# VH-VL binders against Adapter SH3BGRL (SH3BGRL): the designs that were tried, part 2

Target 1, 113 residues: Adapter SH3BGRL (SH3BGRL), of Homo sapiens (Human) (o75368)
Amino acid sequence: VIRVYIASSSGSTAIKKKQQDVLGFLEANKIGFEEKDIAANEENRKWMRENVPENSRPATGYPLPPQIFNESQYRGDYDAFFEARENNAVYAFLGLTAPPGSKEAEVQAKQQA

## First folded at step 10 (VH-VL)

Design k1 (from j1 with heavy chain S35H N59K)
Fold by OpenDDE, look of step 11:
Structure k1 (fold): chain C 113 residues (1-113), chain A 119 residues (1-119), chain B 111 residues (1-111)
Amino acid sequence: as target 1 above (113 residues)
Amino acid sequence: EVQLVESGAEVKKPGSSVKVSCKASGGTFSNYAIHWVRQAPGQGPEWMGWIFPILGIAKYAPKFQGRVTITADDFAGTVYMELSSLRSEDTAMYYCARDEYWDSGMDVWGKGTTVTVSS
Amino acid sequence: QSVLTQPPSVSAAPGQKVTISCSGSSSNIGNNYVSWYQQLPGTAPKLLIYDNNKRPSGIPDRFSGSKSGTSATLGITGLQTGDEANYYCGTWDSSLSAGVVFGGGTKLTVL
């Protein structure tokens, strides 16, 4: 299951939009996911702090939502998601198998041929 | 180098309110938490509360719950602490302090704002 | 009266090592990162140790931190006269009243 760590109470328009983009994508593609609210739940907040890899953390400060995991495996932040989406590689980004008939699956098939 | 610049000393009457500001100079509070800690003369630091502006989170120590309000103005790069119903025991130095997370240690401190409550 | 318990005072001669203990409970030190602060007279507290044993930039390696169970320890080696100050431990408490808690402080005297 994909886990998206979000801040439900964030007043940042940018963060809200990024969260919506990720969640909207998952919902639209019927990808199962769980929302982990770091604003409402200290445990979520702590878990995210400890499980975002050091190399993926900002130089200083708290990693900003959304942060995306597949189970306990870190997949990336919004920028990583965005890049994956632009390259039609979101399923790979998420650590999922691209569904048959998807652009991503077609590209993969061509590469294997 | 980021510095926290606090507002000037305050002298208040019992029952009144005080609002202290904490402005980031040379940076922002973008993804940092800000704590408010006070210290009465001859005593150790006492945590009042914190705010994580970008996440929209603010919490208060039970002792001050209902009497303290911590807010942030991201545009101004300023955090505020308002304490109401002041009493003589509220006489203290009030510090704002930055925390990279919320529990990673307060690495940048303001110089403090002296608040004196006297009749 | 403080949530975290420190010895009220410690003392040693220059060049010696001192340790300052900080005892708490499972809801604070047991489950959260410990920080240490130095406070010189007339100044704001200064962060010495964070995340149990990490030093901020500019803090000499004479200062060290450790945590075990529900207790933390600040170590100072090569004691200098300038180290004379009050030292406070702090941590997050995950109880129902979540927030930062401080120790009562330890006055370090350099003999």
Scores: ipSAE 0.850, ipTM 0.937, lowest interface PAE 0.5, mean pLDDT 95
Fold by OpenDDE, fold request of step 14:
Structure k1 (fold): chain C 113 residues (1-113), chain A 119 residues (1-119), chain B 111 residues (1-111)
Amino acid sequence: as target 1 above (113 residues)
Amino acid sequence: EVQLVESGAEVKKPGSSVKVSCKASGGTFSNYAIHWVRQAPGQGPEWMGWIFPILGIAKYAPKFQGRVTITADDFAGTVYMELSSLRSEDTAMYYCARDEYWDSGMDVWGKGTTVTVSS
Amino acid sequence: QSVLTQPPSVSAAPGQKVTISCSGSSSNIGNNYVSWYQQLPGTAPKLLIYDNNKRPSGIPDRFSGSKSGTSATLGITGLQTGDEANYYCGTWDSSLSAGVVFGGGTKLTVL
């Protein structure tokens, strides 16, 4: 299952928007996901801190939500998600198989032909 | 180099409130937390609470619950600590300190604000 | 009455090595990162060690940190007169009253 680490009470409008974009996409595409609130749950904060790969962490400070995982596997942050979406590669980004009939599946089929 | 600039010394009467400010020289907290730590004369540091503005998190030490309020103004790049119902025991140096997380170590400290509570 | 326990004082001659211990419990040092702070007279605390054994930029390698179980240790080699200060350990406590806890402090005297 996809896990999205979010801050439910974030003071940043930008972060709120990014979180909503990710969650909205998952919901709209009926992709199962769990929200992990790092604002409300210390364990979630700690887990995210420890499991975001070093090379994916900001130079300084805390990794900003949303942070996306497939189970325990790190998939990326919002920028990575956004790029994947722009390239019709979100399922690949998430580590999922694109459903038949999806634009992503069509692109993949053409590449294999 | 980021600095934390705290407000000036305060002299208060018992029962009153004090509000200390902590301003980031860079104008933003970015993705950092700010702790408030006080130190009474001749004593060690005492943690009061913390705030992580960008994540919308603030927590207080149980000892100060009900008396302390920590807030942030992102536009002003300033964090505030208000302590109410002051008593003589609240006489101390009050520090704000930056932390990349909440427990990674306070790497930048303000110079401190002296608060004196006396009748 | 500090949550973390430190020796009240240590002393050594210049050039010598000193160690400062910090003892806690499973809910704090046992499960969380330890930081060490140096406080010179009349100044704010300065971070010396974070994440148990990491040094911030500008901190010489004379300062070292270690953690084992529910205890942490600060090591200072090549002791200098300028090292005379109070040293505090700190960590997060994950108990129901979650927050930062400090040691009582150790006064280091350079003889």
Scores: ipSAE 0.869, ipTM 0.941, lowest interface PAE 0.4, mean pLDDT 95
Fold by ESMFold2, fold request of step 14:
Structure k1 (fold): chain C 113 residues (1-113), chain A 119 residues (1-119), chain B 111 residues (1-111)
Amino acid sequence: as target 1 above (113 residues)
Amino acid sequence: EVQLVESGAEVKKPGSSVKVSCKASGGTFSNYAIHWVRQAPGQGPEWMGWIFPILGIAKYAPKFQGRVTITADDFAGTVYMELSSLRSEDTAMYYCARDEYWDSGMDVWGKGTTVTVSS
Amino acid sequence: QSVLTQPPSVSAAPGQKVTISCSGSSSNIGNNYVSWYQQLPGTAPKLLIYDNNKRPSGIPDRFSGSKSGTSATLGITGLQTGDEANYYCGTWDSSLSAGVVFGGGTKLTVL
């Protein structure tokens, strides 16, 4: 199960847009996921503090949402998701198999000729 | 080298309100937790509440619930604490303090500002 | 009345070692990070230890922290007269009244 850590009460318009971009993509593609709210839920907030890799954090301060996990395995932040989407590699990014007929599967099929 | 600067000392009457500001020099608050802590003369620190602006969190210790409001102004780089319905036992030194997370430890403290409540 | 219990005072001679204890519960020290603060007279508290046992930059290595179960300990070696201060432990408490709790403080006297 894909888990997306979000702050539903974030005061940042940019963070809210990034969160909705990720969640909207998952819904549109029928990818099952759970939202993990870090604003109201201390356990979710602590999880992010302890499990987002150091190279994905700001130099100081708390790692910013959205943060994406597959079960307990870290997959990336918004920038990593955006890059995967631009390269038709979101399913691989999430650790999932691209469904037949998806753009990701089509790109791989056309490369094979 | 981040420093926190609170607004100046205040003398207040019982039943009034006080609003203390806290401004960071050489940095911002947006990606940090800011705690408000007070200390009555001869006593230890007492936590009042906190704000984490980028996450949209502000919460208060139960003792102060209903009397304290903590807010942030991102453009001014300033956090505010307002305490209402003042009583003589609210006489204390009031600090703002920065925490990289909410639970790690307060690594930068303001110098503190006194609030004296007397009639 | 403090949620965290500390001895009210400790004393030792210059050059000696002292230990200051802090006792709490599973909702605070047991499952959360502990911090320690030094407060010299007339000044704001200063962070000595964060995340149980880590020192901020500029804190000498003669200050150390540890925790076991629901108790935490601040160790100070090579005592100096300038170490005479009040010392407070602090931690997040995850109970229904979630927030920071402090110990009542320990006055260190360097004889």
Scores: ipSAE 0.573, ipTM 0.841, lowest interface PAE 1.8, mean pLDDT 89
Fold by ESMFold2, look of step 10:
Formats: C-alpha cells, structure tokens, sequence
Structure k1 (fold): chain C 113 residues (1-113), chain A 119 residues (1-119), chain B 111 residues (1-111)
C-alpha cells in the first residue's frame, strides 16, 4: 500500500497545496493509499525522520512533507511525484503497474513506436 | 552562522504576563523545532515547550500547560513565548534553542534573556 | 528531583579521562536520542553530542557519547582546564507528558 506522510496542520500554504496535489491525484485515479500524519502522531514523525534516505534529506532541517512510500520503500518527495506525473510515469514512480488504457500506458506505447 | 537573539530583559509584577521573542539571524526557523528552556539561578535547565512551524505544531511541558503559549511568525522569522500568571518562582534566564529535529539536540542557543518577577 | 539522574560532580587531572553517566527510563533514554550539553559559567549551554553519539561540527573527538539500555554516558579524554563546566544530558520523553527532560547536571573539575 502507498503511504503518504503529511503534516495536516502545516503552517505552509505551499506544503498544504503539495500534499493536496498528491492525495487528490491518488484519489482521482483510485490508487489505494494511507495518510500518515506527522503533525499529531509522534510515531509517524519519528518514522519519517528515520526512513527518508540520506540523499533525499535537505541540507538542514526536517525533510519537507509530503513524503511518499510504497509500504516501507521510499519513492520520493513532491518534486519527484510532480516530475513523474509530467512524464506520465506516476505508476512506475509508485512501484505499480499502469492500468491498460491509461495515459501512462499509451505514452509507453508511443515511445516504443 | 545562524544566531538566535531573544528580546531584552524584563522586570514584571506577580500576576502579569511576559512575551519573549526569538529571532534567527543568517537562517530560518521554518523547518526546525524551536525550544524554550529556562534556568533559575543555581539550577539546571527546565524545558518549557517547543514549536515546529512548518509542521504547524506546538507542545508544552505539563508544568506550564495553560500558562505558556509558543507561536511563530514565519514572515518575521520570529518565535514568541508568552508566560502568564507570573510568580516569583518564574524568575529565571529564558533561552530559545534550535533543534534540527524535535528529538535530536539543541544545536543553537540564544544568549538568554532575564525575566525577573518582583513586586 | 530530575527525571534523568547524573552524578553531582566528577574530577580528574589534566590529560586524564572522565565519564559522566545519565540514568533514565524506557520512556526517555531507552527509546529516544540522547544529547549532551556543556555550560560554562555565565553562558548558554552548548551542544556537545546529539543523536546519542554524534558530534556537531567543531566539537573535538575527545568528546564521545554512548547509550546502553536506559543509561547514557559522556566521555571526555585529554582533559583540559577549559573543560571545567557543568554538563547536562537531555532527551525526549515519550511518556504521557511527552517533552524534553534534562539531567540535574554534573560539575566537572579539572585539577
């Protein structure tokens, strides 16, 4: 299952928007996911601190939400998700198979031709 | 190098409130935890609470729950601690301190500001 | 009384080694990261050790930290007169009243 670590009470409008973009995309495409709120849940906050890879951490400070995992496997942050969406590669980014007839499957077919 | 600057020393009467500010120079607060710690003369540090602005959360030590409020103004790069219903026992040096994570360690401390409560 | 217990004082000669202990519980030291602070008279505390055993930039490797069970230890080798200070351990406590707790402090004398 896809797990999205978010801060529900974030003081940043930009972060709130990024979180909604990710969650809204997953809902609209019927991709199953769990929200992991790091604002009120200390265990989620600690887990995210410990499981975002070294090369994905900011130079200083706490890694910015949203952070996206498939089970415990790290998939990326918002920028990685956004890039995957722009390249019609979100299912691959999430470690899922693109549904037949999807834009992602169609783009893959065009790249083969 | 990031430095924290608390507002100036205060002398207050019992029953009043104090609001101390903490401003970062050469950096930002937004993705750090900011702790407030006080220290009475001859005593060890006493944690009062923290705020994590980018997560939008604040937490207070039980001893101060209901008397302390910690807030942030991200535009001004400033964190505030307000302590109400002051007593003589609240006379202490008050510090703000930065923590890269809420649970890691306070790596940057202000020089502190004295709050004196006397009639 | 402090939630974390430290010896009130330790002493040793220049060049020698000391350790400072910090005892807590499973809700604090046992399950959370430990930090150590040096406080010279008239100054703010200074971070020596974070995340149990890591040193901030600028802290020499003669300062070390370790943790076992519900106890943590600060080690200082090659003692210098400038190391005379109060030393505090700190950690997150995940109990019902979650927050940071500190030890009562240890006064180090270099003689």
Amino acid sequence: as target 1 above (113 residues)
Amino acid sequence: EVQLVESGAEVKKPGSSVKVSCKASGGTFSNYAIHWVRQAPGQGPEWMGWIFPILGIAKYAPKFQGRVTITADDFAGTVYMELSSLRSEDTAMYYCARDEYWDSGMDVWGKGTTVTVSS
Amino acid sequence: QSVLTQPPSVSAAPGQKVTISCSGSSSNIGNNYVSWYQQLPGTAPKLLIYDNNKRPSGIPDRFSGSKSGTSATLGITGLQTGDEANYYCGTWDSSLSAGVVFGGGTKLTVL
Scores: ipSAE 0.561, ipTM 0.839, lowest interface PAE 1.9, mean pLDDT 89
Fold by ESMFold2, fold request of step 14:
Structure k1 (fold): chain C 113 residues (1-113), chain A 119 residues (1-119), chain B 111 residues (1-111)
Amino acid sequence: as target 1 above (113 residues)
Amino acid sequence: EVQLVESGAEVKKPGSSVKVSCKASGGTFSNYAIHWVRQAPGQGPEWMGWIFPILGIAKYAPKFQGRVTITADDFAGTVYMELSSLRSEDTAMYYCARDEYWDSGMDVWGKGTTVTVSS
Amino acid sequence: QSVLTQPPSVSAAPGQKVTISCSGSSSNIGNNYVSWYQQLPGTAPKLLIYDNNKRPSGIPDRFSGSKSGTSATLGITGLQTGDEANYYCGTWDSSLSAGVVFGGGTKLTVL
């Protein structure tokens, strides 16, 4: 299952918008997911600290939400999600199979030819 | 080369409140945890609480719950600690300290500011 | 919350090795990262070790940290007179009211 780490109490308008953009996309496409709140839940915060790969962390500071995992596999942050969406590659980004008949499936079929 | 600067020393009467500020000279605190730690003369450090402004987290040590409030003004690049109902045992050096992750270790400390509580 | 226990003092001759222990519980040292601080007289604490065993830039490799179970150890080799200070361990405690706890401190004397 897709897990999205978020900070529900963030005072940053930018972070709140990015979080909603990711969650809203998943909801609209009926992709199953769990929200993992790092502001209210210490275990989620610690898990995110320990599982965002070193090469995906900022040079300094805590990696900012949203952070996206498939089960325990790191998939990326908001920028990676945004790029995947712009390229019709969100299912691949999430480690999922694109639904038959979707735009992403059509793009993949053309690339195979 | 980031520096943390606490506000100046305070002399206070019992029962009053103090508000200490902490400002970063080389950046903002938004993406870092800021701890408040005090140290009475001849004693070890005592953790008071922390704030992680961009995540919207602030928590306080049980000993200070109800007496301490930690807030941030991200526009001013400043964190505040307010301690109320002061008593003589609150006389101490007060530090703000930066931590990359809240639990990793405090890598940048202010020079500290003295709060003295006496009649 | 739980209290971290350190020996009140340790001493050794210049050039020798010393270790400083820090004992806690599963809710703090057992499940969380340990940090170590040096405090010279009249100064703020300085971070020596973070995340159990990592050194910040500028800390000599003769300072080392380790953790086993609910105990942590600071090791100092090649003792110098400038190492005379108070040393504190610190860690996050995840018990009912989560927060940072510190040890009571260890005074290191270099004879």
Scores: ipSAE 0.600, ipTM 0.851, lowest interface PAE 1.7, mean pLDDT 89

Design k1 (from j1 with heavy chain S35H N59K)
Fold by OpenDDE, fold request of step 14:
Structure k1 (fold): chain C 113 residues (1-113), chain A 119 residues (1-119), chain B 111 residues (1-111)
Amino acid sequence: as target 1 above (113 residues)
Amino acid sequence: EVQLVESGAEVKKPGSSVKVSCKASGGTFSNYAIHWVRQAPGQGPEWMGWIFPILGIAKYAPKFQGRVTITADDFAGTVYMELSSLRSEDTAMYYCARDEYWDSGMDVWGKGTTVTVSS
Amino acid sequence: QSVLTQPPSVSAAPGQKVTISCSGSSSNIGNNYVSWYQQLPGTAPKLLIYDNNKRPSGIPDRFSGSKSGTSATLGITGLQTGDEANYYCGTWDSSLSAGVVFGGGTKLTVL
């Protein structure tokens, strides 16, 4: 299952929009996911700190939500998600198989042809 | 080098409130947390609470719960600590300190704000 | 009184090694990162060690930190007169009243 780490009480409009964008996408595509609130839950906050790969962390400071995992496997931040979406590669980004008939599946089929 | 600039010394009467400000020299705290720590004369540091502005998190030590309020103004790059119902025991140096996370250690400290509570 | 326990004082001659202990419990040191601070008279605390054993930039390697179980240790080698100060350990406490806790402090005297 996809895990999205979010800050439910973030004071940043940008972060709130990014979070909603990710969650909205998952909902719209009926992709199962769990929200992990790092603002409301210390364990979530700690887990995210420790499990976002070092090479994916900002130079300084705490990694900004949303942070996306497939189970315990780090998939990326919002920028990575956004790029994947723009390239019709979100399922690949998430570590999921694109469903038959999806745009992503069609793109993959064309590339393999 | 980022610096934390705190407001000036305060002299307060018992029962009054004090609001200390902490401004980042860079203009923003970005994705950092700010702790408030006070130190009474001859005593060790005492943690009061913290705020993580960008995440919208603020927590207080139980001892100060209901009497302390920590807020942030992102536009001004300033964090505030307000302590109400002051008593003589609140006389101390009040520090703001930056933490890259919330538990990674306070790597940047303000110079402190002296708050004196006397009748 | 303090959640974390430190010896009130330690002393040694210049050039020697000193260690300062910090003992806590499973809810703080046991499960969280330990930091160490140096405080010179009339100054704010200064971070010496974070995340148990990491040194901020500018801190010489003669300062070291370690953690085992519910206890942490600050090591200072090549003791210098300028090291005379109060030292505090700190960590996060994940108990019901989550927050930072400090030790009572250790006064280091350079003989």
Scores: ipSAE 0.871, ipTM 0.942, lowest interface PAE 0.4, mean pLDDT 95
Fold by ESMFold2, look of step 11:
Structure k1 (fold): chain C 113 residues (1-113), chain A 119 residues (1-119), chain B 111 residues (1-111)
Amino acid sequence: as target 1 above (113 residues)
Amino acid sequence: EVQLVESGAEVKKPGSSVKVSCKASGGTFSNYAIHWVRQAPGQGPEWMGWIFPILGIAKYAPKFQGRVTITADDFAGTVYMELSSLRSEDTAMYYCARDEYWDSGMDVWGKGTTVTVSS
Amino acid sequence: QSVLTQPPSVSAAPGQKVTISCSGSSSNIGNNYVSWYQQLPGTAPKLLIYDNNKRPSGIPDRFSGSKSGTSATLGITGLQTGDEANYYCGTWDSSLSAGVVFGGGTKLTVL
């Protein structure tokens, strides 16, 4: 299952929009996911600090939400998600198989021809 | 290097409030935890609470619950701690301190500011 | 009494080694990261060790930290007179009143 770490009480408009972009995409494509709130839940916050890879952390400060995992496997942050969506590669980014008939499946079929 | 600067020393009457500011030189607070810690004369540090501005979290030690409020102004790069209903035992040095994570360790401390409560 | 227990004082000669203990519980040291602070007279605390055993930039490797069960230890080798200070352990406590707790402090004397 896809797990998206978010901060529900964030005062940052940019963070709120990024979180909604990720969650909205997953909802629209009927991709099953769990929200993991790091603002309200200390255990989620601790897990995120311990499981975002070192090479994916900022030079200073806490890694910014949203952060995306497939089960316990790190997939990326918002920028990685955005890039994957722009290239019709979100299912691959999430470690999932693109559904037959999806835009991503069509693009991959054309590129492999 | 990042430096934290608290507002100047204050002398207050019992029952009043104090609001101490903490400003970072050359950095932001938004993706760091900022702790407030006080130290009475001859005593060890005492944690008062923390704020994590970009996550929208503030939490207070039970001893100070109801008397302390910690807020942030991202535009000014400033965190505030307000302590109300002051008593003589609130006389202490007050520090702000930065923590990369809420539970890791306070890596940058302000110089501290004295709050003296006397009638 | 402090939630975290430290010896009130330790002493050793210049050039020698000393350890400072910090004893807590499963809700704090047992399940959370430990940090250590040096406080010279009239100054703010200074971080020596974070995340149990890591040193911030600028802290020499003669300062070390370790943790076992519900206890943590600060080690200082090559003692210098400038090391005379109070030393505090700190950690997050995940109990119902979650927050940071500190030890009562250990005064290090270099004789």
Scores: ipSAE 0.565, ipTM 0.841, lowest interface PAE 1.9, mean pLDDT 89
Fold by OpenDDE, look of step 10:
Structure k1 (fold): chain C 113 residues (1-113), chain A 119 residues (1-119), chain B 111 residues (1-111)
Amino acid sequence: as target 1 above (113 residues)
Amino acid sequence: EVQLVESGAEVKKPGSSVKVSCKASGGTFSNYAIHWVRQAPGQGPEWMGWIFPILGIAKYAPKFQGRVTITADDFAGTVYMELSSLRSEDTAMYYCARDEYWDSGMDVWGKGTTVTVSS
Amino acid sequence: QSVLTQPPSVSAAPGQKVTISCSGSSSNIGNNYVSWYQQLPGTAPKLLIYDNNKRPSGIPDRFSGSKSGTSATLGITGLQTGDEANYYCGTWDSSLSAGVVFGGGTKLTVL
């Protein structure tokens, strides 16, 4: 299951938009996911701190939501998600198999041909 | 080097309120938490509460719950602590301090604001 | 009275090693990262150790931190006169009254 760590109470328009983009994409593509609110839940906040890889953290400060995991495996932040989306590689980004008939599956098929 | 600049010393009457400001020099608090810690003369530090502006969360120590309010102005790069119903026991140095998370250690401290409550 | 318990005072001669203990519970030290602060007279506290055993930049390796169970320890080797100060441990408490808690402090005297 995909886990998206979000801050529900964030006053940042940018963060809200980024969170919505990720969640909206998952919903639209019927990808199962769990929301982990780091604002409302201390354990979520602590887990994210401990499980975002050091090399994926900002130089200083707390990693900004959304942060995306597949189970316990870190997949990336919004920028990584955005890049994957632009390259039609979101399923690969998420560590999932692209469904038949998807744009990503078509691209993969062409590359193998 | 980031510095936290606090507002000037305050002298208040019992029952009044005080609002202390903490401004980050040269920018915003970004993705940091800010703690408020006070220290009465001859005593150790006492945690009052914290705010994580970008996440929109704040917590208060039970002792001050209902009497303290911590707010942030991201545009101004300033965090505020307001303490109401002041008592003589509230006489202390009040510090703001930055934390990368909420328990990662307060690595940058203001110089403190002296608040004196006397009749 | 403090949530975290420290010895009120420790002393040693220059060049010696001292340790300062900090005892808590499962809801604070047992579950969260410990920080240590040095406070010189008339100054704000200064961060010495964070995340149990990490040193901020500028803190010499004479200062060390460790954590085991519900207790933490600050170690100071090669004691210097300038180390004479009050030392406080701090951590997050994950109880219903969540927040930062401090020790009562330890006064270090350099003999």
Scores: ipSAE 0.837, ipTM 0.932, lowest interface PAE 0.5, mean pLDDT 95

